# Designs tried in a protein design chat: VHH binders against q9vxt7. Part 6

Target 1, 187 residues: q9vxt7
Amino acid sequence: MPRPVLLIHGGAGDISDSRIAGKFAGIKQALRSAWGLLSPDNGSGGGSALDAVEAAVRSMELDENFNAGYGSCLNTSGQVELEASLMEGRDLRAGCITLLRDVMHPITVARRLMEKQRHTFLGGAAAQELALATGSERLQPGALVTEGARLTLKEFEDQVAQGKDPFFARTELTDDKPVPKTDPSGE
Short names: E, the ipSAE of ESMFold2; O, the ipSAE of OpenDDE; V2, 0.75 times the mean of E and O plus 0.25 times the DockQ between their complexes.

## First folded at step 1 (VHH)

Design b28 (framework vhh_8k46_1; at its last look DockQ between E and O 0.04; V2 from the best seeds 0.00; counts 0 for: pae E 15.3 > 2, placed apart)
Fold by ESMFold2, look of step 2:
Structure b28 (fold): chain B 187 residues (1-187), chain A 123 residues (1-123)
Amino acid sequence: as target 1 above (187 residues)
Amino acid sequence: AVQLQASGGGFVQPGGSLRLSCAASGFTFSNYAMGWFRQAPGKEREFVSAISWSGDSTYYADSVKGRFTISRDNSKNTVYLQMNSLRAEDTATYYCAAVTGYSLYDLSQYDYWGQGTQVTVSS
């Protein structure tokens, strides 16, 4: 009598206490958005599991609490560069995309790539063309950039300019505090 | 309804030229890559040329490379095939086709097909 299981991991890195509640709420929302797609009565095979995984990741891509889609970390040019990958267990097919820009749901593009089975990995202009040709909306430049991500990049740049030893992941711990604890002189 | 209307075929002597046109309606042309395929009597349909939805990338079968040029005009919903230096083996019915995606060589991926235009290269 097997029952489906869905498990979600919100990413690696150090998470401050002030960020934990938001990440847990985001994981719960992703579970809620995906769970109904996994019922034993909703058909069989990898399609139902793929639907649930895609829905869960799409929920996290909209949630600025995760480094995915909206609110992702910025490159040194101040831009969001998107990546996503997806694999199904029955035949171990996979779709991987990188260097995608201004598309809300890179996980859906990765699924489209996997389903065409022509390439496993696609990036840059080719990934962009696939996204648009298969129905993704091109967002205005900067639509995925948040104030928090911009301030995190600014802190990184300031540390470098001051000769400090910056750590980009440190800014996730710092930006949620009313008063920085680690290095107030390096902000 | 979706229509792909191919035209511009005819009879030509070897070494001659023809320009094929394929006018599209019933779908958003600028979202589709376009391909040309051909089928000679007694043979299977084969890839000739394709062009990406933006027009920036073009693809050709080895047998036509350097002689044929594909182009598109998204404002007119039309794809073209300029065929120069025609040979007897180019005799076939030429079909235009439309596909969403990046796999342009595979006729099984194409969603919409035109009814074709005959090209005959003789003596």
Scores: ipSAE 0.000, ipTM 0.122, lowest interface PAE 15.9, mean pLDDT 79
Fold by ESMFold2-Fast, scan of step 1:
Structure b28 (fold): chain B 187 residues (1-187), chain A 123 residues (1-123)
Amino acid sequence: as target 1 above (187 residues)
Amino acid sequence: AVQLQASGGGFVQPGGSLRLSCAASGFTFSNYAMGWFRQAPGKEREFVSAISWSGDSTYYADSVKGRFTISRDNSKNTVYLQMNSLRAEDTATYYCAAVTGYSLYDLSQYDYWGQGTQVTVSS
């Protein structure tokens, strides 16, 4: 049997050693989740590539070290807005979800869009309606917000209030990197 | 309250067929993988079959592969086990269980368990 191949992307950007450890642990868990489906122990059954991809992304959506699902960056109103996309290779079908709130697994909603609806892209109220109609539970407001995400938003707002470009002085979801205040510029 | 209600067991002769059903309530069924396990008298509970949350991935113990087929209907919150070519060794109480994790062979990972349905293959 040809061996399956799985590629996982854990996000872009500079990361510290402590963030690296958390992100690699999360990537390893996502790979194990997906790989177990594709190449099960005891050598029986068939794992779907779509199931493997969804499992990997769902694992990352539960992991606060990734900007996906639980622990996602907050909008300016302090809320989590979720995005996910998925494509099937055979028929080139796709499902894209944006501006989804209070749902644990946006990737699952994207897959349901691809499989059960005529649309390929859905957002806002329509995405909320699809999620609930296809079996997603509505979470309590704030359930997806973490302390790290709140601190990142505060640091972003502090940069804006100080007249700095937040793009250059950004922080990531971690307890170990505050917004840089003093740089050696002008020394 | 979470409930998993297994049904469809009974008495059947070797070579016969049975279809087990497991009706779920009290949780979001489509977010859970479902497994069937069995326990014969004097033995530990063992894995029989599992199906992913979507229904696209299915897994079988070597002893039942080719004879049993697992399926699910997420619109009805039900998982099924079609058992064909039954053997005396298939005699056991069959349990359905739900898991959010991905280690579908590992009984200890399952979050919710049903009461079971008895299958007897004899004479």
Scores: ipSAE 0.066, ipTM 0.529, lowest interface PAE 5.6, mean pLDDT 75
Fold by OpenDDE, look of step 2:
Structure b28 (fold): chain B 187 residues (1-187), chain A 123 residues (1-123)
Amino acid sequence: as target 1 above (187 residues)
Amino acid sequence: AVQLQASGGGFVQPGGSLRLSCAASGFTFSNYAMGWFRQAPGKEREFVSAISWSGDSTYYADSVKGRFTISRDNSKNTVYLQMNSLRAEDTATYYCAAVTGYSLYDLSQYDYWGQGTQVTVSS
């Protein structure tokens, strides 16, 4: 069996020096999670490529060092709107979720869509129904909002108020807090 | 072949209780949310209750909230509906159904349907 290749990208934003360590650690954790499932050499895990990529993204969704899942960028209303997409090349399937709220792992919902539904893209109420119907727990409102995300939005608002072009506003701040690697939803 | 077999219906007086069961086979039970619907003669089929794949989330029609409880046992491929404080208006044929994740309140979204079990509430 050929050795699989696993690549993870943690974002391409303006990453300050203070955030490098956290992002690097987060990427390593995601890699460990994913590779542990693949485990082509030691026989442990035995997961599929899908399992691996889902595990990697789930890890990142828990990590504030990434602006997805917990710590997602906020919309102008101060709310987290989650997106996730998954694709597999064997059968050429895809699942995409948008405008999902208060769910810990939108990537899992995307996978559920890909594997179980006729549609490839769901958003809003339909995505929410899919999430709940398939076992995702609704988190408390604001559970995915971090202080960093709030500050980022505030900076955006301040720039707008000052008449500056907010197009290049930062989407990640330097004052990050450690994020527990636990899934409060129990998934 | 997919099969949903409902049971537990019968005759009961107002204020009485019944427990419906729906045994599933022919598909991965734990991948589906399960729902209960009911249809009275001359009326449209209506949503009663639904439960997520894991059982962690439950949903009820307003008319049955506080009286009915949905549950499931994935090890037995079975969904249940405990019906307490039954009323005459609860008289209907009850159907269990399976769905992978669209609106749980929309019967048109359900993928599999079982045969009905009759519930009659009468003094």
Scores: ipSAE 0.000, ipTM 0.224, lowest interface PAE 13.1, mean pLDDT 87
ESMFold2 (binder alone), look of step 2: mean pLDDT 83; pTM 0.824
ESMFold2, look of step 7: ipSAE 0.000; ipTM 0.142
ESMFold2 (binder alone), look of step 7: mean pLDDT 83; pTM 0.822
OpenDDE, look of step 7: ipSAE 0.000; ipTM 0.212

Design b29 (framework vhh_8cml_1)
Fold by ESMFold2-Fast, scan of step 1:
Structure b29 (fold): chain B 187 residues (1-187), chain A 122 residues (1-122)
Amino acid sequence: as target 1 above (187 residues)
Amino acid sequence: EVQLVESGGGLVQPGGSLRLSCAASGFTFSAYAMGWFRQAPGQEREFVALITSSGGSTDYSDSAKGRFTISRDNAKNTVYLQMNSLKPEDTGVYFCAAGQYLTTVPSLYDYWGQGTQVTVSS
């Protein structure tokens, strides 16, 4: 049999220097979780590629440095709405979950959907019911929200309330403030 | 007055087992999620295991999965960590924590114990 291949996505978009180290550590942890299941050195032949993918994504869902599960961006109502997709290459089975709330591991729900072999895609109330019916516990509302995510939403709301475009408010573009004088040694 | 008291730590050989206990008082234990964290010298506190307020769901760090089992007894206000197949890398001070959120992030927990030392040596 061909050796397993694992590809994980660490996320794209804006990232601070302090978060770069956290994302790198999270990627290493996710790979370590998955590799233990696939590695020939495990002695037992390891788990399936599906098991490895689920383990890697579950690791990222617990890591606040990733926009997956815990620490995900908030909607305009201040809630985390989760999505996850999974496909098995052998039989081309797939499971896609969207608009899921208060569940730690959406990827596990996506896998359960795939294994039922009836629907490829579930969202909202149907996804919530599947999660509960297949062993996921409902988290307390707000359990997946981080302080960073709350601050990001608040900044967005403040910018909108001021009539600013949130994507251009980061730079001070207004000229109603006096320009500070430069240090005498600079100019 | 909220209090969490850990016990059951000690010195053990690689491959051995230990059972940690955390006795809680001063709050409604059954309303809180419980977690176990550990800290090795010179390291930050790292997540080990968590359990929901009802005990219906658990989660583990990659290093703990398959070897450690978290459980709770709400009638006794106690959370446990059964540690099997211990490795030198498991050495550290083990803390129990109580929080309203089910999370792996230490800063989001409300109450902490003082810790119990676990040393795995060969």
Scores: ipSAE 0.000, ipTM 0.093, lowest interface PAE 19.3, mean pLDDT 69

Design b30 (framework vhh_7sr4_2)
Fold by ESMFold2-Fast, scan of step 1:
Structure b30 (fold): chain B 187 residues (1-187), chain A 119 residues (1-119)
Amino acid sequence: as target 1 above (187 residues)
Amino acid sequence: EVKLVESGGGLVQPGGSLRLSCAASGFTFSSNAMGWYRQTPGKQRDLVADISSGGSTKYGDSVKGRFTISRDNTKNTVYLQMNSLKPEDTAVYYCARQIYYPTGEFDYWGQGTQVTVSS
């Protein structure tokens, strides 16, 4: 049997030591969710590579430490708009979903699109209709919005209005500015 | 490590004023948005006012024009000045720290301070 390989990416960002622990725990949880489907230790065999990827991403979509679902960044209108993409490498099939609202697991909708074979991407109302037609439950409006995400949007808009880089308002400042290379022995 | 300590609550007559303070420690206060929330027994906690690190403010509809949120970054303190108090303002008031993306940390809440408006 070929050895399964999983690659999980937790996103890019400026992370303090205290925040790293939360992201690391989330990555471990996602790996546990996926590995059980691929592990030969289970007597019933394993799941497909697509099953494993979907399980890992679904775990991250429930975790506030990742910008993937619950707790996602808000758009300029104060709403969560979700996106997800999925590709099967063997047959080069793909599904891409964008501008999806009030659905917990966009990755599952992307997989349903890929399996349908008619379209490779959907957004907005069409994505919403596919999600509902294929068994996704509609969450109450605002269920994916956290208070932290709402205030982060306000801070972002405030910094933009002041002509500042929004990233500085959301990270701890250490007063560490890159300086030109200086060779003390060559002065 | 993160700690928020509220003070300034108490009993006041209708039309009176109170100033609430929230002393913060254990994080970089000047880079964080802060807010005040209130809760009456049996109801959900509602936003009273919030203030971004840059000073932008937002108020709940019932308190606009009467309450003012402010911050002093040199003292790591956020304030709520409450004027023209009404019996309906009676609640436990909580100070809260925002979650900053991409950290994923939960909001930190203070212990709460009781405000009672009655004759």
Scores: ipSAE 0.000, ipTM 0.116, lowest interface PAE 20.0, mean pLDDT 67

Design b31 (framework vhh_7sr4_2)
Fold by ESMFold2-Fast, scan of step 1:
Structure b31 (fold): chain B 187 residues (1-187), chain A 118 residues (1-118)
Amino acid sequence: as target 1 above (187 residues)
Amino acid sequence: EVKLVESGGGLVQPGGSLRLSCAASGFTFSTYDMGWYRQTPGKQRDLVADIYSGGTTKYGDSVKGRFTISRDNTKNTVYLQMNSLKPEDTAVYYCAAHLSWGPTVDYWGQGTQVTVSS
């Protein structure tokens, strides 16, 4: 018997009690946003599985409790760099976006990449050009930055300034290896 | 063709004030985030203050409450008002222009020396 099924992932790791409540509320809202598109007994429902997934992720991108748009962690230049990916099951087509800035919904850009271009993976300036070309609005700089994200960056910078190594085994690395990173407090 | 020209640096006594200006040309100023960085010999360049194209400002902890960044899009100029200067503020101050879309600073000024000494 056909039944719609929707599963979303809200992340894992060490999460504070106050943030756990916020993440649960956000997950519930994301599921609510998507379910109407899948439910056959909801008036205007009956959208595609891709529409439902995009709606759920867009809901999470607006919620500062998720590292997916608004509320994302800052890079060392104090800027939000976004990533998103999705895949459709029929043709195993995928769209992956990285290093995207000042766009509220990276998941929508990833979907547009999957649907409109031959590339599976796009980043940086090319991803930003795609976002603009396919109807995404460039947000005012700083719109995605939260106080929590700024404090996290400051803590990282303070540790580096004190000569602490936020990456273990730095002296064991060569130019051919990425620096391993450990997050002691979670996301 | 792109230029960032700094002015207003100099020698000042502790507790004094200086106003730095950075005149920009060769790009669409209003779409860029503008910032001030400083560098002391033997140390990396540190963010002092940043002003986004939309007007949002950010400050390094050591200068918050003492320094004020502002911009004038009509004059293509960014300013840094420095009050209550301390000897540890002595550094070369650099004007910077960057797009929020880019991961790094796109353009740097030549730098202007600020020395706080009695």
Scores: ipSAE 0.000, ipTM 0.094, lowest interface PAE 18.3, mean pLDDT 68

Design b32 (framework vhh_5c3l_4)
Fold by ESMFold2-Fast, scan of step 1:
Structure b32 (fold): chain B 187 residues (1-187), chain A 120 residues (1-120)
Amino acid sequence: as target 1 above (187 residues)
Amino acid sequence: QVQLQESGGGLVQPGGSLRLSCAASGFTFSSYGMSWVRQAPGKGLEVVSDISGSGSSTTYADSVKGRFTISRDNAKNTLYLQMNSLKPEDTAVYYCARGYESLIPTFDYRGPGTQVTVSS
């Protein structure tokens, strides 16, 4: 009785009106890429749900309108650092990848982690090694950087240089404000 | 029982035209958005075009925009896809799909498909 349904999210908030059409088109393309794998009328087996999710996220990773692979926001060193996570509900398996560089499809690396490794979370050099060991090719440095991402970083740097509040282009960039904390062991 | 049946596919030369039809039965046709989706050999499913239940809103994939036109006749429970300026890249099985009109396409039924081959 349940019908196949695929729902994907096109990114966090702060989507400007000028970018919203591109994100809607990207969401439709991701669903188009994945729907055949999820559909009961396709010859896909028991892994079809994971296949569909991977296909949708891979589509978004190729789309510069999403902060997921190609076109991702740059760190302060001008580099793309990638993350992806995947979970299967049947066995509660999970794969999480962070700090991955120069790989087109982090979601595929996350799936490989979930299926082939005992670890559920890898980052940095360990994630790079898993990606290469499981069939990902290393891209040339800068291949994932877009002009839009470079301009966003430049605007952030210019705001800081002028003594203005930083242009908050990335939600993970926060100023560490002193907050009152109670240390119960101190009493 | 919901049934969707495509027709109108065939072999056509590049630059030619075809019109696909989809006969729908077993539900209130005018209450549902409808879509045309295709699958080329060795590729996944691509949503080509969709249309609202009333016919007032349509969308197209960038690959077909300006060449394909989706339409519907709610009195006849029939969905159409007019395909002009066909290219070899349009070669695929074309499926009629029932979808709810939404920002994100959701399909609960599709037909068996009709083959479109564009070649010399």
Scores: ipSAE 0.000, ipTM 0.077, lowest interface PAE 21.3, mean pLDDT 67

Design b33 (framework vhh_8k46_1)
Fold by ESMFold2-Fast, scan of step 1:
Structure b33 (fold): chain B 187 residues (1-187), chain A 124 residues (1-124)
Amino acid sequence: as target 1 above (187 residues)
Amino acid sequence: AVQLQASGGGFVQPGGSLRLSCAASGFTFDEYAMGWFRQAPGKEREFVSAISSSGGTTYYADSVKGRFTISRDNSKNTVYLQMNSLRAEDTATYYCAATPSYLFGLRTSDYDYWGQGTQVTVSS
């Protein structure tokens, strides 16, 4: 008779003190969102483990401290391309989405793929069609793009233009670095 | 082995000027964007200015735009903050920070490496 357990991985690299607070706040918010669905005593309880995982990831997709959804890094065309994956326990059902644009919650699209389709992996136009067919709103072009993400892309392009390897600096840091936030004066 | 050493702080009267320096070691400096942040007593650490790895792009907080100038010398692994027309509200500990050029951002959480800071006090 095991009780529900929720684990969220926030990355495994070296995190500076200044970055720790933002990541921990985001992880705590994601856990709060998920725990309310798993614990009936918390008012929103009675949800499945799958519901809890989706809620946690949706929380992270809204948080610019995570490279998932709002604030994600830009491709070379200056657009946000999103991905998400989800698996259900013993049934071994999976849904994987890639190259999705202008949709707030790729994890919800991955869940719809797992539940409603014969495929386990969709990308590009097929993923876009599934998102819209299953109730996702098409956001205005650029709605997920932040000024921080634009600066990151410009720096990448500047490094390439100068004949430098833009990925060399990344090898000195962990994959846990969060996506740039918008101008802090824009509060 | 990454180190950022900020210096150049001190006491200055309103209207005065100071130049802060941040000497970097332990990484390939010209592949990193650099930022300056400050923290006043009782307040959160806030963005001041940032400069791209090449020096071609600079960004400033509205409160310092037109008064402060960020620059860098990649041959000396050093970033500078020239502070002119200083005001009492500029009193803070100033920190330099580094992030890979392709992850350049404007918030404290965007930066992976931080210096110890240098105190600036603007008072008559």
Scores: ipSAE 0.000, ipTM 0.105, lowest interface PAE 20.1, mean pLDDT 69

Design b34 (framework vhh_8cml_1)
Fold by ESMFold2-Fast, scan of step 1:
Structure b34 (fold): chain B 187 residues (1-187), chain A 125 residues (1-125)
Amino acid sequence: as target 1 above (187 residues)
Amino acid sequence: EVQLVESGGGLVQPGGSLRLSCAASGFTFSSYTMGWFRQAPGQEREFVALISGSGTSTDYSDSAKGRFTISRDNAKNTVYLQMNSLKPEDTGVYFCAADSLYGTGIYLESEYDYWGQGTQVTVSS
């Protein structure tokens, strides 16, 4: 009695109600996209588990409510740098991509690495070259930057300018109560 | 023999709508990702939209988002592109294509296994 199972990790934390609602809707959309590939209405699967996982992650990469692709957090230079990883359970094959810029779907690049290259891990310029060689569109610089990501970076910069510890800057939290730094062996 | 036959192109005014159809034969249609590409005069082919074999997943180019909708009818072996709010820059030959990899490499024509001959779309006053 085989049963397809799909698990999507969305994380947890203290975020605004609006951001929570958006993430929940995005997870449902991703699950619907993937489930159709695994279990069509007549009880037979039309796609592989890898096809389903790729479809789900691509859905999340298009959704600005997730820190994946469109809407990702900015580095200190104001750029989006992406990562994605994928593996299959049968042979434990894997593809890992890091430091990728101006590409909508890092998960697709990770899958191409796993399937078509001898490397398991690729980053930076090599990852950019693989993405372009395997069909990814080069986006206009800044296309993945959202208003939310810009505000997050500005809040970080404002804290630095005020002499505050930037690691305690709030971004997606609704509370104006930063997590205190605790030293159990202090005094 | 595999065939993809497009129809529904024509001349339309800016702001108008067209519905393109692509009739497929010779392969297991529901197992293939279907895509639409276009080619403007003097330019290379570019990606417009795709739909997975089951119809549950779609993706669009930035120029198509919000204006175009891709759909399919697996009982009729047909994929459609509903184009709304057409602009002069949408003018070109529109091609349908079939890919066995369920959307992998969707942005390059070289990833697609089968191609139609194309249908002309002209947006002009």
Scores: ipSAE 0.000, ipTM 0.105, lowest interface PAE 18.7, mean pLDDT 68

Design b35 (framework vhh_8k46_1)
Fold by ESMFold2-Fast, scan of step 1:
Structure b35 (fold): chain B 187 residues (1-187), chain A 123 residues (1-123)
Amino acid sequence: as target 1 above (187 residues)
Amino acid sequence: AVQLQASGGGFVQPGGSLRLSCAASGLTFSDYAMGWFRQAPGKEREFVSAISYSGGTTYYADSVKGRFTISRDNSKNTVYLQMNSLRAEDTATYYCAAGRSWDIYSTAQYDYWGQGTQVTVSS
């Protein structure tokens, strides 16, 4: 029988040569977390593709090298607002969440939405309520904010207030980590 | 290939001055922010100074404010660090870096690095 396979992408945007090592380490850790669920020799019974994908994304949400949870960019109010989506191919079910706060694993909330509710998209207070109702722990305010994210937001605010160039390089604002979130995606 | 060539280091007594240069090739220099970092033996690379792609905005570590001046000449693809009133604590290998990120303090956000130039401040 063929062995299962898992492909993980480290995200879009600019990745510097000095940051590649951190990204590769994070990807390897995510693959190791997921592979145990797919391999009967390392995990009990072998997991589903959904279990493997969730495990990989949860690993990346704990790693500040990825803009997926811990270490995410801040909005103009200094808060982390999270989003995640998950789909399964067989029946085309999906779960998408946005504007979620103080929850470590948005991907798990997206999976709960897909499995437990008729809605495909949920945001704000409704997403927060679902997370708490389905067993996500409420983190202390600020637990997902890193010092790097705080410094980036402060420098942006200072440059704007001084009428200076707020961007240190002439680049498209496609890299979501070095630029603070001023608004939720799509707003 | 992209190259950053740092130069201008050397031996100097406390209170002296040095000017470091970093010449860039193989990139569109005027699209990049430029930074200077330094590393003493047994320590991590420390932020020293940065300059925006246009030269309109400069930043300095608190330890060097008022003593160091960063500047750039986009027509020559070169960034400079003028170091005045040097102290023994400024002794380090100085690295120049080019980045397209707005986060100027994170070494991980710089795309290209020079080989470094040694600055030694001692009597």
Scores: ipSAE 0.000, ipTM 0.188, lowest interface PAE 15.2, mean pLDDT 69

Design b36 (framework vhh_7mjh_2)
Fold by ESMFold2-Fast, scan of step 1:
Structure b36 (fold): chain B 187 residues (1-187), chain A 118 residues (1-118)
Amino acid sequence: as target 1 above (187 residues)
Amino acid sequence: EVQLVESGGGLVQPGGSLRLSCAASGFTFSNYYMSWVRQAPGKGLEWIGRIYSGGSTSYNPSLKSLVTISRDNSKNTLYLQMNSLRAEDTATYYCARHPGYSTLIDYWGQGTTVTVSS
């Protein structure tokens, strides 16, 4: 029996040195949460690959250093709107959730959707209803907003009001998803 | 699903003008800040500018006099107008979505190529 492997993407953006340390610690915590479920072939732990993926993503959703759940960047209305997707390669089942609000773990909602229907995509009010129907707790509006996110929003609004862009720079070109480009080096 | 699809690229002569479009789907477009970013052959990514939900804009100071970003929320479409094009403007142009008031980009388009040559 081969030993499972788990890889986690930690995200990128305009990150200070203090935030880098926090993000690195968060990645380690997510890996620890997931790896305990994928014990060596000697049979300790015993979770499925889906359980491991869900545990890792749930760990990141609780960590304000990741743009996933708690601490996510605010939309222009000052709200957190969440997306998550899961796919089981063995049976080619998928669950996708979008435009979800006030739920701590969108990845768990995506998994519950996948388990009820194959290849399903759900958003908005229907996603909210599924989350509540399948055991997710409705958080109070604003519970996912951190003081850091609010401060960033206010600083951004102040700079924009002054005709400035505080985020102009190459840092806007650093994200979690590679973009097709002519030069493979990230300059 | 969230999709951003750029169009309008092609061959343009120096001194010409071109308007690029980005068709957005799978989300409430009017709620999001959007950016244009380009990458010239053999070069790194260069931010062009962004537009806020209300239509206000911020530009790369080196490009401000040459470009205009606009949006049509009724059509879920983002635009980049470029004037006085030079050979150095040859690049692949991407539209990008911001999940909030930050530099983070959560979705990118596939890109459209602009070649400025005589």
Scores: ipSAE 0.000, ipTM 0.145, lowest interface PAE 14.1, mean pLDDT 66

